# Ledger of designs, part 3: VHH binders against o26223

Target 1, 191 residues: o26223
Amino acid sequence: MKLLWTSQHIKVTVHIDGKVSKMDVLEAIKTRRSIRKYQDREVPEELIDKILDAAMCGPSAVDERPWHFIVVRNREMLEKIPEVHPYGAMVKDAPVAIIVCCDSSLEKIPGFWVQDCSIASQNILLAAHSLGLGAVWTGVYPLEDRVEGIRRLFSIPEHVIPFSVIPLGYPAENPGTRDLFDPDRIHLEKW

## First folded at step 1 (VHH)

Design g3 (framework vhh_gefurulimab)
Fold by ESMFold2-Fast, scan of step 1:
Structure g3 (fold): chain B 191 residues (1-191), chain A 120 residues (1-120)
Amino acid sequence: as target 1 above (191 residues)
Amino acid sequence: EVQLVESGGGLVKPGGSLRLSCAASGRTFSSYAAAWFRQAPGKEREFVSAISWGGSTTYADSVKGRFTISRDNAKNSLYLQMNSLRAEDTAVYYCAAGEYDLYSESYNYWGQGTLVTVSS
């Protein structure tokens, strides 16, 4: 047996080099996968702008919106990321990476910037997927060695905390999709 | 390809210690991240500790200061030293390895698990 959950079907229209691609929001969420292998192909600046616009549309605690973003396209800088991030080997092969940061001077309520930057990171992954790109969230915060390594590498001020490094590009792998729905994790009216 | 085999689980009294081992087969183990996860009866699997290919370590708040993760790349082995054990530490412990960061769905290889029971 199954439970019936229904919602309005929302479609997202994406313009890529004048072409139109359509993907509904639920499909984007369900089919997004971590992508670590990229084509040797440039990602247009226009697509990065759209991704960052989407990233900034997430909810934030007390509307603090503490996020800042560093866009890295320089090959020498991308090649140095694996030196300070043990699981960032794929970044050197990506055409671009986005570093999600928290400006602590914008924080209005202690600690909620972590949730805010998590939301921004997920929006980057979903937006990239909807635009035909692949991306992966590589963890930085709260691992202090990675935080300080990334800060030093990109000249990030003391009051700014690097949260995640997200390489992205046109995908060169297809890991398929997963069916992860588990009704045992849903409780009706009480535990 | 890598295979992981855990050992060292068993019954121990509160306040006691155990050392878990995870033996990996495969030439490239030293290039992998490795981690310990646990699952108690009726609960979700939770993160315990991780160690990067470079030796950086991370711990869950519940075990910080009591557990120590280590690796021996020459022996393709991962360890978890568990001190000051509590009844709440009772669980099946799994080792995991992969080229991925700390998220469990990103690890390529998982062991079968070893049971740790903390009881008087």
Scores: ipSAE 0.007, ipTM 0.208, lowest interface PAE 8.9, mean pLDDT 83

Design g30 (framework vhh_gefurulimab)
Fold by ESMFold2-Fast, scan of step 1:
Structure g30 (fold): chain B 191 residues (1-191), chain A 120 residues (1-120)
Amino acid sequence: as target 1 above (191 residues)
Amino acid sequence: EVQLVESGGGLVKPGGSLRLSCAASGFTFSDYAAAWFRQAPGKEREFVSAITWGGSTTYADSVKGRFTISRDNAKNSLYLQMNSLRAEDTAVYYCAATVIEYHGSPYNYWGQGTLVTVSS
């Protein structure tokens, strides 16, 4: 009769391979890389819950928070994603993927849902990295064929728009870090 | 003191036109996004149209092609040009303003509303 919250919705301390991740925010931002190769290891549900909690903590235009998430662990479904997303080949090799969606019925200011879902997507990437996982953002919106393909594949209703597909898992590659600071892009007082 | 005052509502026949105005005071209007909402008796308040501080516009499907939102930042004013009016457009129309801010609250600066009645 009542919707009951399970233990997976309770915030708990998570240990990764017996160790707590202690990456600070700046380190996480600067060392996060797109990871497209994953170990053949299951990602614990508790880590997915932490990642989704972080995704929902992002700022959103007029606090509309239009995001919904589909968690995909089914191998057959993961293997079908590349059929509707040509640059999503790595998804079939991931133990899990998160599809970030916008529920348009929750939109209060038109058009800003794209930025809201972008923020949620980046928070997923940063949270995954901070927890010792790797992930990559594969784009869906605004490419109409990908939006339609993902909607059909996951039975997404008409009022919900799939925005991104983010496969994640324990990383099987280490691309290292990048030095991306470019002072020529910083203007003092004026352009 | 933030204030929004709507004007321009009234009685029109189907197919007619009205121009609604909203006068903003007590804040720098040019820094705010603004929108029109409407509420018919017994119905939930629904979105009609929005305009960003930069002038980008969005419309509800029900009014697209018939209504035009615009702003005049020098006059701290928001407008809604309503053409080809239908009986279904009958509602109290509200002006609303907000800073487009990530972590912001929903629209919280509202006018008192202006009644638009479309009937024969």
Scores: ipSAE 0.000, ipTM 0.187, lowest interface PAE 12.0, mean pLDDT 84

Design g31 (framework vhh_gefurulimab)
Fold by ESMFold2-Fast, scan of step 1:
Structure g31 (fold): chain B 191 residues (1-191), chain A 120 residues (1-120)
Amino acid sequence: as target 1 above (191 residues)
Amino acid sequence: EVQLVESGGGLVKPGGSLRLSCAASGFTFSDYAAAWFRQAPGKEREFVSAITWGGSTTYADSVKGRFTISRDNAKNSLYLQMNSLRAEDTAVYYCAAYIHVESGTQYDYWGQGTLVTVSS
């Protein structure tokens, strides 16, 4: 297993240790890919703490910061996620997942919690990538059956809405580069 | 069991029209975005048109102004009205239901395909 991923392991070690040049913000944004295959290797708690710190640094509507996070490392719990999230099969193979939630009691402007939790989710993906990890955003809200399934599985209170499930780990795949710039989507001064 | 079943394909002359239908079953269709794709002989599958939960539509440049996508959530159905058909529209047409999120696609359900042949 380890030998099959030596180059990726070296890259991850360099990024984590901070001993070599790290990717800049634009590089991180442009090279982040959804990663659904993970090495059989635990993610240190210190890296999860750094990722969650970054998640909470996002802008939020009227600074409401309604996000809460559940960190799931328990193998049995990770294996149950696909039962309530059919396209979350990769989650059971991840060493850890973060569930992004909205505490509706913290919402100051109706409806903006979706944008707030989207920002937190994207920051998790970017922070993970910058630290040499891979992650993928699996959607929960607005699918009501999925929201209820995740709520029951993780004992989430009724006033808290599970928004996304983000499995993460050391990547066991390397998707190619994406060239997504489309000038036809840019309109100068009017549509 | 999740199923998407296309119908309405056939042989049509250039300039003609066809209406494709896609019947969804085994899941709550109204929670999904839906799209039409096509695959011509010897070519890769290409995007044709998409419609969101809210009814917002997107079209490939090659079909814009000629094709119209629509949905009927009460009937769990997706439609593609194809007008001014050209020989290059000849392909197997597939419907798909999906949740596209920032970092990936979830619930990619695909139909079996329906053949559209545009020939004189």
Scores: ipSAE 0.000, ipTM 0.104, lowest interface PAE 17.2, mean pLDDT 82

Design g32 (framework vhh_gefurulimab)
Fold by ESMFold2-Fast, scan of step 1:
Structure g32 (fold): chain B 191 residues (1-191), chain A 120 residues (1-120)
Amino acid sequence: as target 1 above (191 residues)
Amino acid sequence: EVQLVESGGGLVKPGGSLRLSCAASGFTFSDYAAAWFRQAPGKEREFVSAITWGGSTTYADSVKGRFTISRDNAKNSLYLQMNSLRAEDTAVYYCAAEYVIHTPGSFDSWGQGTLVTVSS
């Protein structure tokens, strides 16, 4: 029964009580918190697509846009991440994770891909928050054991560098917001 | 608290060489990326060179091939070897450290600077 024109598709279970967040950019930035506890709910592909679209809209050095993304939904793979990433224990409990990578073949200026991937990672966190999801940034680069471990787990080519692992899902915790504004860190005209 | 102390600046003739040093206290260099920036009179600070945890180096086009950044984690120090110096290299040189390299960058710590003057 294996026909070339026969497609495989998986049915997605949708929640009747789905919520859509409407917040402006400043509200999203100020209220975003690291979320490490997730509901047992699938994140729709449409929301992941919107998050990745936002990630790719970030600025990059000389417009090199070196980022690539791996979307991980496989439970077995998510459960292996804490073995190579000691601060990634929450990843195994997330319904999905995004691995932000740099393709060094797209790099136009050496070393600045780190900022490019940091910007993409922050856009993922903000977009997820704006869509009613929770996420947390977990660092991979520049920790050599984590880079090698993640590369091995996900068959990432030698010219591609895993930068961060971002688990995400519907939040099962609410840590509240932080007041972090410190005017003593603002210097006028000089240090 | 992170502190950085730059040294090694001075007056040198065009074509000469200098080695700048940056001594760190309150943290370990092997745990952070480090960079050199400079500021010439009447200009904004500009990126010169950076070195990451893994030893990867980055250089501004204006200094590539002439300057070499290095670190000695046992001495908790960062260095900048400056060769073939030009009048346009005249500036106060600053050491900075952070987890993530960025250009011009947001660095968690800046030193007091060391003056390099290239003049005959």
Scores: ipSAE 0.000, ipTM 0.104, lowest interface PAE 17.8, mean pLDDT 80

Design g33 (framework vhh_gefurulimab)
Fold by ESMFold2-Fast, scan of step 1:
Structure g33 (fold): chain B 191 residues (1-191), chain A 121 residues (1-121)
Amino acid sequence: as target 1 above (191 residues)
Amino acid sequence: EVQLVESGGGLVKPGGSLRLSCAASGFTFSDYAAAWFRQAPGKEREFVSAITWGGSTTYADSVKGRFTISRDNAKNSLYLQMNSLRAEDTAVYYCAATSLYEAIRTGYDYWGQGTLVTVSS
């Protein structure tokens, strides 16, 4: 069953027989885990769109926003990623992956694009988690062999740098949350 | 109050042309990417064309070369020029807007009520 409410401003559809998740920001941050096992289920395009919107909302140095994203759903292409990324074996089993890239022509201040793309990558992980998906960040930059392998595989231009590959899907594992708080790393007023 | 209002739909013969307009009010249109979608009777809603804040355009394969999307930020308006119309273009056409940086096929925040385009002899 569904409940449909529409207006000129908004349209809301709620499935009464379905699950509706509510996760605040702190809960999402504290419970997000790297997920490397995925259900044999497609991820709707609408959820990918929401995740990419969140990715682009991150801060960037001098508002340069150098990020570009490649969405990979093609099974044959996903199966080739482990050939150029030794620790990306789980990508072949994911229904979809997002490749986070930097367009160097958009860089306004040297070197900060790495931090910009890191922020975008983390936003993808948090957004995916908040939507009931699992994901993991697999590193590409600054490892030259991985950068060139991914570039060649996806026909990425020379002025664009692949930064990370993030497979995602509905989780087929449920790791518990971690207790990572370490008060010895907190210094008051001075080191 | 945020509104998108379509106009310009109507009856046209195969091979004819129509220009659709979408008037945005209650927000700064230039801050949004915009798109046209259509839904034929008994069919799912499908993407037609999109335009980003910077003016980059994308088109569905079925309309590429025949339709042209454009925007006028000073008038808070979106347009769809439809040429070489075919019977299969018959549908209700909707304009949509989103704050996303890139034009995408789904995930739009605001929708108009639609305007009917009928292509028949």
Scores: ipSAE 0.000, ipTM 0.107, lowest interface PAE 17.5, mean pLDDT 82

Design g34 (framework vhh_gefurulimab)
Fold by ESMFold2-Fast, scan of step 1:
Structure g34 (fold): chain B 191 residues (1-191), chain A 120 residues (1-120)
Amino acid sequence: as target 1 above (191 residues)
Amino acid sequence: EVQLVESGGGLVKPGGSLRLSCAASGFTFSDYAAAWFRQAPGKEREFVSAITWGGSTTYADSVKGRFTISRDNAKNSLYLQMNSLRAEDTAVYYCAAKVYIEHSGTYDYWGQGTLVTVSS
């Protein structure tokens, strides 16, 4: 029998089912950090599939779910991203990147696609973390030069808007955890 | 910079007890999950026990009820209390630490190992 790793909030299971839950939700949220350094190691396709499944499970305005995703594994294409994204230097060193896009033809309520794609992006970061990967959100929209640069580089049609570029891989850094709770930002009943 | 150093190994008789320690340095130990693995002569490395930075524990079936894993974050230390030792527990014991729990089979840092021999 294969014993996977277990804790009070994290589950492990034998092959009775293929389901493995290794980190509870609060643990994943509190310990996720932006990771910009990656091991020289490929990410299995199955893990990318799990991450994208999680990305599509986010809430969206009027259930419009306008997101589309481009998975980039080609080394030469990853190396070109820093040319159009000045803060995306780490992408060239990642084994894979996901580009989160909005298909404007799927938009049912104007402007809410930004929130929808933000939710999808955060779900990618959390899912990657829960699967033992590191990732970072590099912003594209609403910076016009980045939007057009990424569109051109990946042949993205005019009705589709690139929103974020998320490189990911097995982490080669450990930034540690942070306690960010600030009670001064919580107002009871009124400001 | 990063180092894990095991201690406490030795020769013990069947039915005896032994406590292993692992001292962490060069990183913030409290940010890491930690585990014990062992490798018997001529065999693959096998999982023994793990503990999250939150204190939750898991054990291999072969050691459940006999071994207890614990940590002391103030002392940057990991422990394995081994009771009711058997000949089949003879192995080099390694401590390991990782950031991500689901990184099964891959750990960020490993110690050099400490030998435990259970023999009469």
Scores: ipSAE 0.000, ipTM 0.096, lowest interface PAE 19.2, mean pLDDT 83

Design g35 (framework vhh_gefurulimab)
Fold by ESMFold2-Fast, scan of step 1:
Structure g35 (fold): chain B 191 residues (1-191), chain A 120 residues (1-120)
Amino acid sequence: as target 1 above (191 residues)
Amino acid sequence: EVQLVESGGGLVKPGGSLRLSCAASGFTFSDYAAAWFRQAPGKEREFVSAITWGGSTTYADSVKGRFTISRDNAKNSLYLQMNSLRAEDTAVYYCAAITHVYEGSSYEYWGQGTLVTVSS
C-alpha cells in the first residue's frame, strides 16, 4: 500500500489493486486481535508518533498521566527481551516494540498508575490496529523478576516501573473475529 | 483439549548429547510460538529457547552455540537438540506454546516436563 487517508471516524487505505478498507471506532475495538507474527517491514516513525499521541490521550486518575514510553527498534535489544521476559518470544520478530512505563514521581494518588498504564497500553493496541498494524500486550508488572529484568536491560531508573512490552508491525497473520459478548455479565438496576 | 507431551530426557555424561521432543495436539501448532524452559532443583523456571511461527529462534546466553531449537509443523512437533551438555544443564525441561491467548497473556499451555540429568 502506497497511500493512507484518515478521516475523523474512518481510516481509508488504498491497495495497489484498488481495494479500499474502512474501520470505524467500534469496528476497530471489536476486530482488534493480538498479533504475534510480523512482516519484515519497517514501521514509519510517523505511525509510531500517532500511536504514542493516542496513548497519551487516555484518562488517568486525577489527571496524573504517569506514563513514559521507550521505543525499541534495535534488533540486538529486541532479541534480548525473551531472556528477561520468557513469554515475549515474538518481540524479537517485530520491527519495533514500545515499553510502557510508570514514572512514580508523577503519581498523585497511590496505586492508580496500574490502571493508567493499562489504559495507555490498550490505546496503543487499538491505535496500531486502526493504522493497519498488529500488536500484542505482553505483561511485565506485577511479576518482580520480569520488572527487574526489563529495568536492567533498558537502564530504567528505580523510580520508574516497566509495565508492559508491546511489539508491533505489519501483520503476517489474520486471526478470526471473536464473539465475546456475554449477556449473563450484564445486570440491570441491581446485581 | 490442548496437550503438549515432552519426551527424550534421560541420564547423559558431561559432553554428551540429547534430543528432546514435544508433541502438540488440540490446536493448529503452526500458528503459534513455542519455547523450551527448564527448572533445576530449588530454582525458578528459566527460559532456554524459543521459535516463532516464522522460524526465527532465540537462545538464552547459557545455551547459545550448544542447543538448537527446531519445529516440524507437519508433525505438530517441537525439538531441542542439546550438545556439549554440562552438569548445570541438569533440570526438568518443559515445552510451552501460546494456543488461545488473551490480552496480557503469556504462554498458556505447558507440558509436564522431561528430566535431563548430566552426571558422570
Scores: ipSAE 0.000, ipTM 0.126, lowest interface PAE 17.3, mean pLDDT 82

Design g36 (framework vhh_gefurulimab)
Fold by ESMFold2-Fast, scan of step 1:
Structure g36 (fold): chain B 191 residues (1-191), chain A 120 residues (1-120)
Amino acid sequence: as target 1 above (191 residues)
Amino acid sequence: EVQLVESGGGLVKPGGSLRLSCAASGFTFSDYAAAWFRQAPGKEREFVSAITWGGSTTYADSVKGRFTISRDNAKNSLYLQMNSLRAEDTAVYYCAASIEYHVTGPYDYWGQGTLVTVSS
């Protein structure tokens, strides 16, 4: 088997005889878990680039793509996040965090930026998982105190809204997968 | 002294099952992602399956649904349960470990390999 990189951010797998796959899409979706404990190891910049590339591939209302991302590796800054985000205690122990933001000046349809940034956040979680990392989505928007706190800490302009903070790193826990399929939530033809 | 030692290889009939084991020593196995590769006669080394520290797994399409990779960090061991074996599964199987999740290598550590022959 030989694997070739065809671009810096996107790689194409070329195999000689057999079929080669990384974690397939359904497996990634079904086995992704929120990870809140991280090894004391740095995450290579290459992996962050791949994750952010995946984040930007989400569908967006009228293709507005209002997302911006702040990559935080500075320990002092990571340690300040729990001061403004009560459920973000794990962020201080992560080697890196990504702050997903909406630039309201890029919004074409009012309100759809929330869905756009939600999609970007989920893609970060799935991409991290597929690359052997763990991550967790900690909510910022629509909680006013968290939005204002994060904006102040990272000098985010008034026209930009911090949406989520996603710490990530190599996992130091293995919670296992969940069986969440509930056929009672599926209705055929009508409610 | 770092070692990965495979065991469990042998001759099996088509449709049979076999369980491979890989024993790790000389390093903290739980910190490493681990994988199985195979090399058939006259062929390049092929990826078979990988498992991360968190237990996330990846399989080559040719073995998906038939093979199951697992690890036991308390025993510093990696396993490959092979079901519904086919003639094309005949190869030397290698375990490998990487401080990062890799499906291709370069892997940090490699075993010596164990031969699996699927034949009547």
Scores: ipSAE 0.000, ipTM 0.094, lowest interface PAE 20.4, mean pLDDT 82

Design g37 (framework vhh_gefurulimab)
Fold by ESMFold2-Fast, scan of step 1:
Structure g37 (fold): chain B 191 residues (1-191), chain A 122 residues (1-122)
Amino acid sequence: as target 1 above (191 residues)
Amino acid sequence: EVQLVESGGGLVKPGGSLRLSCAASGRPFSTYAAAWFRQAPGKEREFVSAISSGGYTTYADSVKGRFTISRDNAKNSLYLQMNSLRAEDTAVYYCAADYYDSSGYPTEYDYWGQGTLVTVSS
């Protein structure tokens, strides 16, 4: 049932639309937006490899690193995701999606796998953005119906928990950037 | 910067006890969260136990009830008391430390010792 395989690591410099991504870290963080409209254009395997490498480099509680990833490129499978995920309509239009999973057998601190998989998911979004791609985090856990729907669709074992579905592709929209700085959330020395 | 040096490893019989020590140099150890990891031949490095700067402890299921992690901030040292040792506890044990994060647990470890070998054999 595994539809595609991806190279473990990129050894050759990757170019996006003839250009190498030049975004620094702060720029990537501040300009990343959820992208739900994609060009009808394949994402090279080497870019997916870079994104997954970045996902696995996130900090993890007590270095438990419980994440596993399913890479989905099969159009029929992508088209079935909206049937089990009510806010995942855009997934059927994406050239590829990554399903972030937690292998509960790797969990070392109760409950921190959620934070670990959140970190991996955010790294996927940032890495995709830095490489000229667009992506969006569609939530699966902790919504029981979505967890079971995705588990059934991709034959995920009982000890593995699907956490998020992240469609990605070359962006077909540009929502601009947000100014989210709120000084009322910053307290000096005391609450 | 923190430098970590493990000691106390050795050969012990099944059912025996051993105490590992980790000495830190550099910044005061009390400002760090710390942990023990182990790696058996041919296997991935696995978590054993962690202690936050506030004294919260966590243990891997395989060692819970048998191992006790503790810290002596005045001596800038971390300890692992290992009781009821089993053959499967045979591994190189590593001390790891990271700066205290806002959650009370390190999300990653920046500083590692060289490791100390523990062999549990009859």
Scores: ipSAE 0.000, ipTM 0.153, lowest interface PAE 18.3, mean pLDDT 82

Design g38 (framework vhh_gefurulimab)
Fold by ESMFold2-Fast, scan of step 1:
Structure g38 (fold): chain B 191 residues (1-191), chain A 121 residues (1-121)
Amino acid sequence: as target 1 above (191 residues)
Amino acid sequence: EVQLVESGGGLVKPGGSLRLSCAASGRPFSTYAAAWFRQAPGKEREFVSAISSGGYTTYADSVKGRFTISRDNAKNSLYLQMNSLRAEDTAVYYCAAGYSYGFDELSYDYWGQGTLVTVSS
């Protein structure tokens, strides 16, 4: 694939985008698993750009779209994440991680940014899976120590809230899919 | 710089089975995503199946349920098990490898020379 940058818009453009058969949406949703082991192998910028494009396509309360993203590839920085995030040990072994953030200055409805950033995080996981990568959502917000640790580590401004850290890479594990359908949780017409 | 060599092509009758192999040399296959593409006479190449370095697979709708892609990193090999073959499967089959897992030809940097599969009576 070839990448092009525009002078007015900072965006990756694919030269040729043809008719391609892909994992369908239901298949992607059902087969996505949290992946915590990664090959020692680089993830091309082109794939990260496609994932971030998908992340920004989520629905948002009153279309506030408060999300910002930090892409971390620096090995030294990735190795420091477990120091401020106890359940983020796998991040140091990933070739790249995306930090999903909320810019509170873009918030139009107080509190709904959590849902907005959750949607963006899930889109990252689904997009990564559809492209043959593995990822896992490691929680930051609402745990104050993790929020402040990540903010400090990545020089995140006071008005921006780190929400999640999502390491990504080519999978080095292949967990089976889950059958989670439970009809007892479906109520017709009334509770 | 990886070299890919396909094998296992040939003549098979409708409803039959065939297994294609792709041998990689030059670098460990485990560092690459891999795919099978095919090209019928006079047509553009089309996607058949892909497998990520970690083993995730996808298939073109036309072959889903009939073909199975697999890899053996210890043997530096990629395979395509083709079952319930149809006349429409007649094509030259190409093995491809690259750093990106994708379903477009441009996702792959290394290509084999192809192996012919003919499905006819």
Scores: ipSAE 0.000, ipTM 0.161, lowest interface PAE 13.7, mean pLDDT 83

Design g39 (framework vhh_gefurulimab)
Fold by ESMFold2-Fast, scan of step 1:
Structure g39 (fold): chain B 191 residues (1-191), chain A 121 residues (1-121)
Amino acid sequence: as target 1 above (191 residues)
Amino acid sequence: EVQLVESGGGLVKPGGSLRLSCAASGRPFSTYAAAWFRQAPGKEREFVSAISSGGYTTYADSVKGRFTISRDNAKNSLYLQMNSLRAEDTAVYYCAAETYYDFLSGSYNYWGQGTLVTVSS
């Protein structure tokens, strides 16, 4: 069976009355896809709160938890993101975006904030997917022009580093799932 | 591998128009984001406009309302329609593309050789 997944092939009936089908962790990880097309529908604050709660539950080096989050719903501000992020064009059509930031004053071990913010970003993507939303991680750090563009646009202080911009919404596309398992990348006992 | 070839540059008077084309080969054009950048003599490379694989567009403030980016996936081509050209638009214009990578999509990893646009009397 060939399955073409576009904005026209959304499975809206899976989310009747805002109820999301429960999926286990492995299914969520394996079926999460980057979503760049969104329905013209606002995301409830309650779902954003659940996503951010999940983001903050990730492991962090020496428990430093340096992450801060900016929630952007303002249409004018969302429309300005693509001007400083060339691959962020889809953000202007998203109902909301989350900017993941690192507060360097909270860093306890140098350099591990990148891993911490990567974990937070992935948890946002997985939590969004589990709640029936679609999202995509658009890269900011370590691209200097994007870091400074996002910093300027959102009045982010110099000691805080914008790490990623994650637009999210109800998906208007379904790209299906990927089979990415490659046993040649698994080495037993030694390289 | 992805290869990009620009065309359509030339000399034009202020207020004139030019249409730049970029021919893509290698990977299916519909699967990647594409953009136009420019570099004037003695200046850093500047973002001009981008279009996602899904057709979403973005523009630098300096060109918004004057330039229009478009793509034709069937012809593996990217276009930049430039209207109301000004002396400050004089630059070498580069076509750029990136394959989609979830968190590494923040940079353009394929570049053309450039096409010169000169706006002068």
Scores: ipSAE 0.005, ipTM 0.180, lowest interface PAE 10.4, mean pLDDT 83

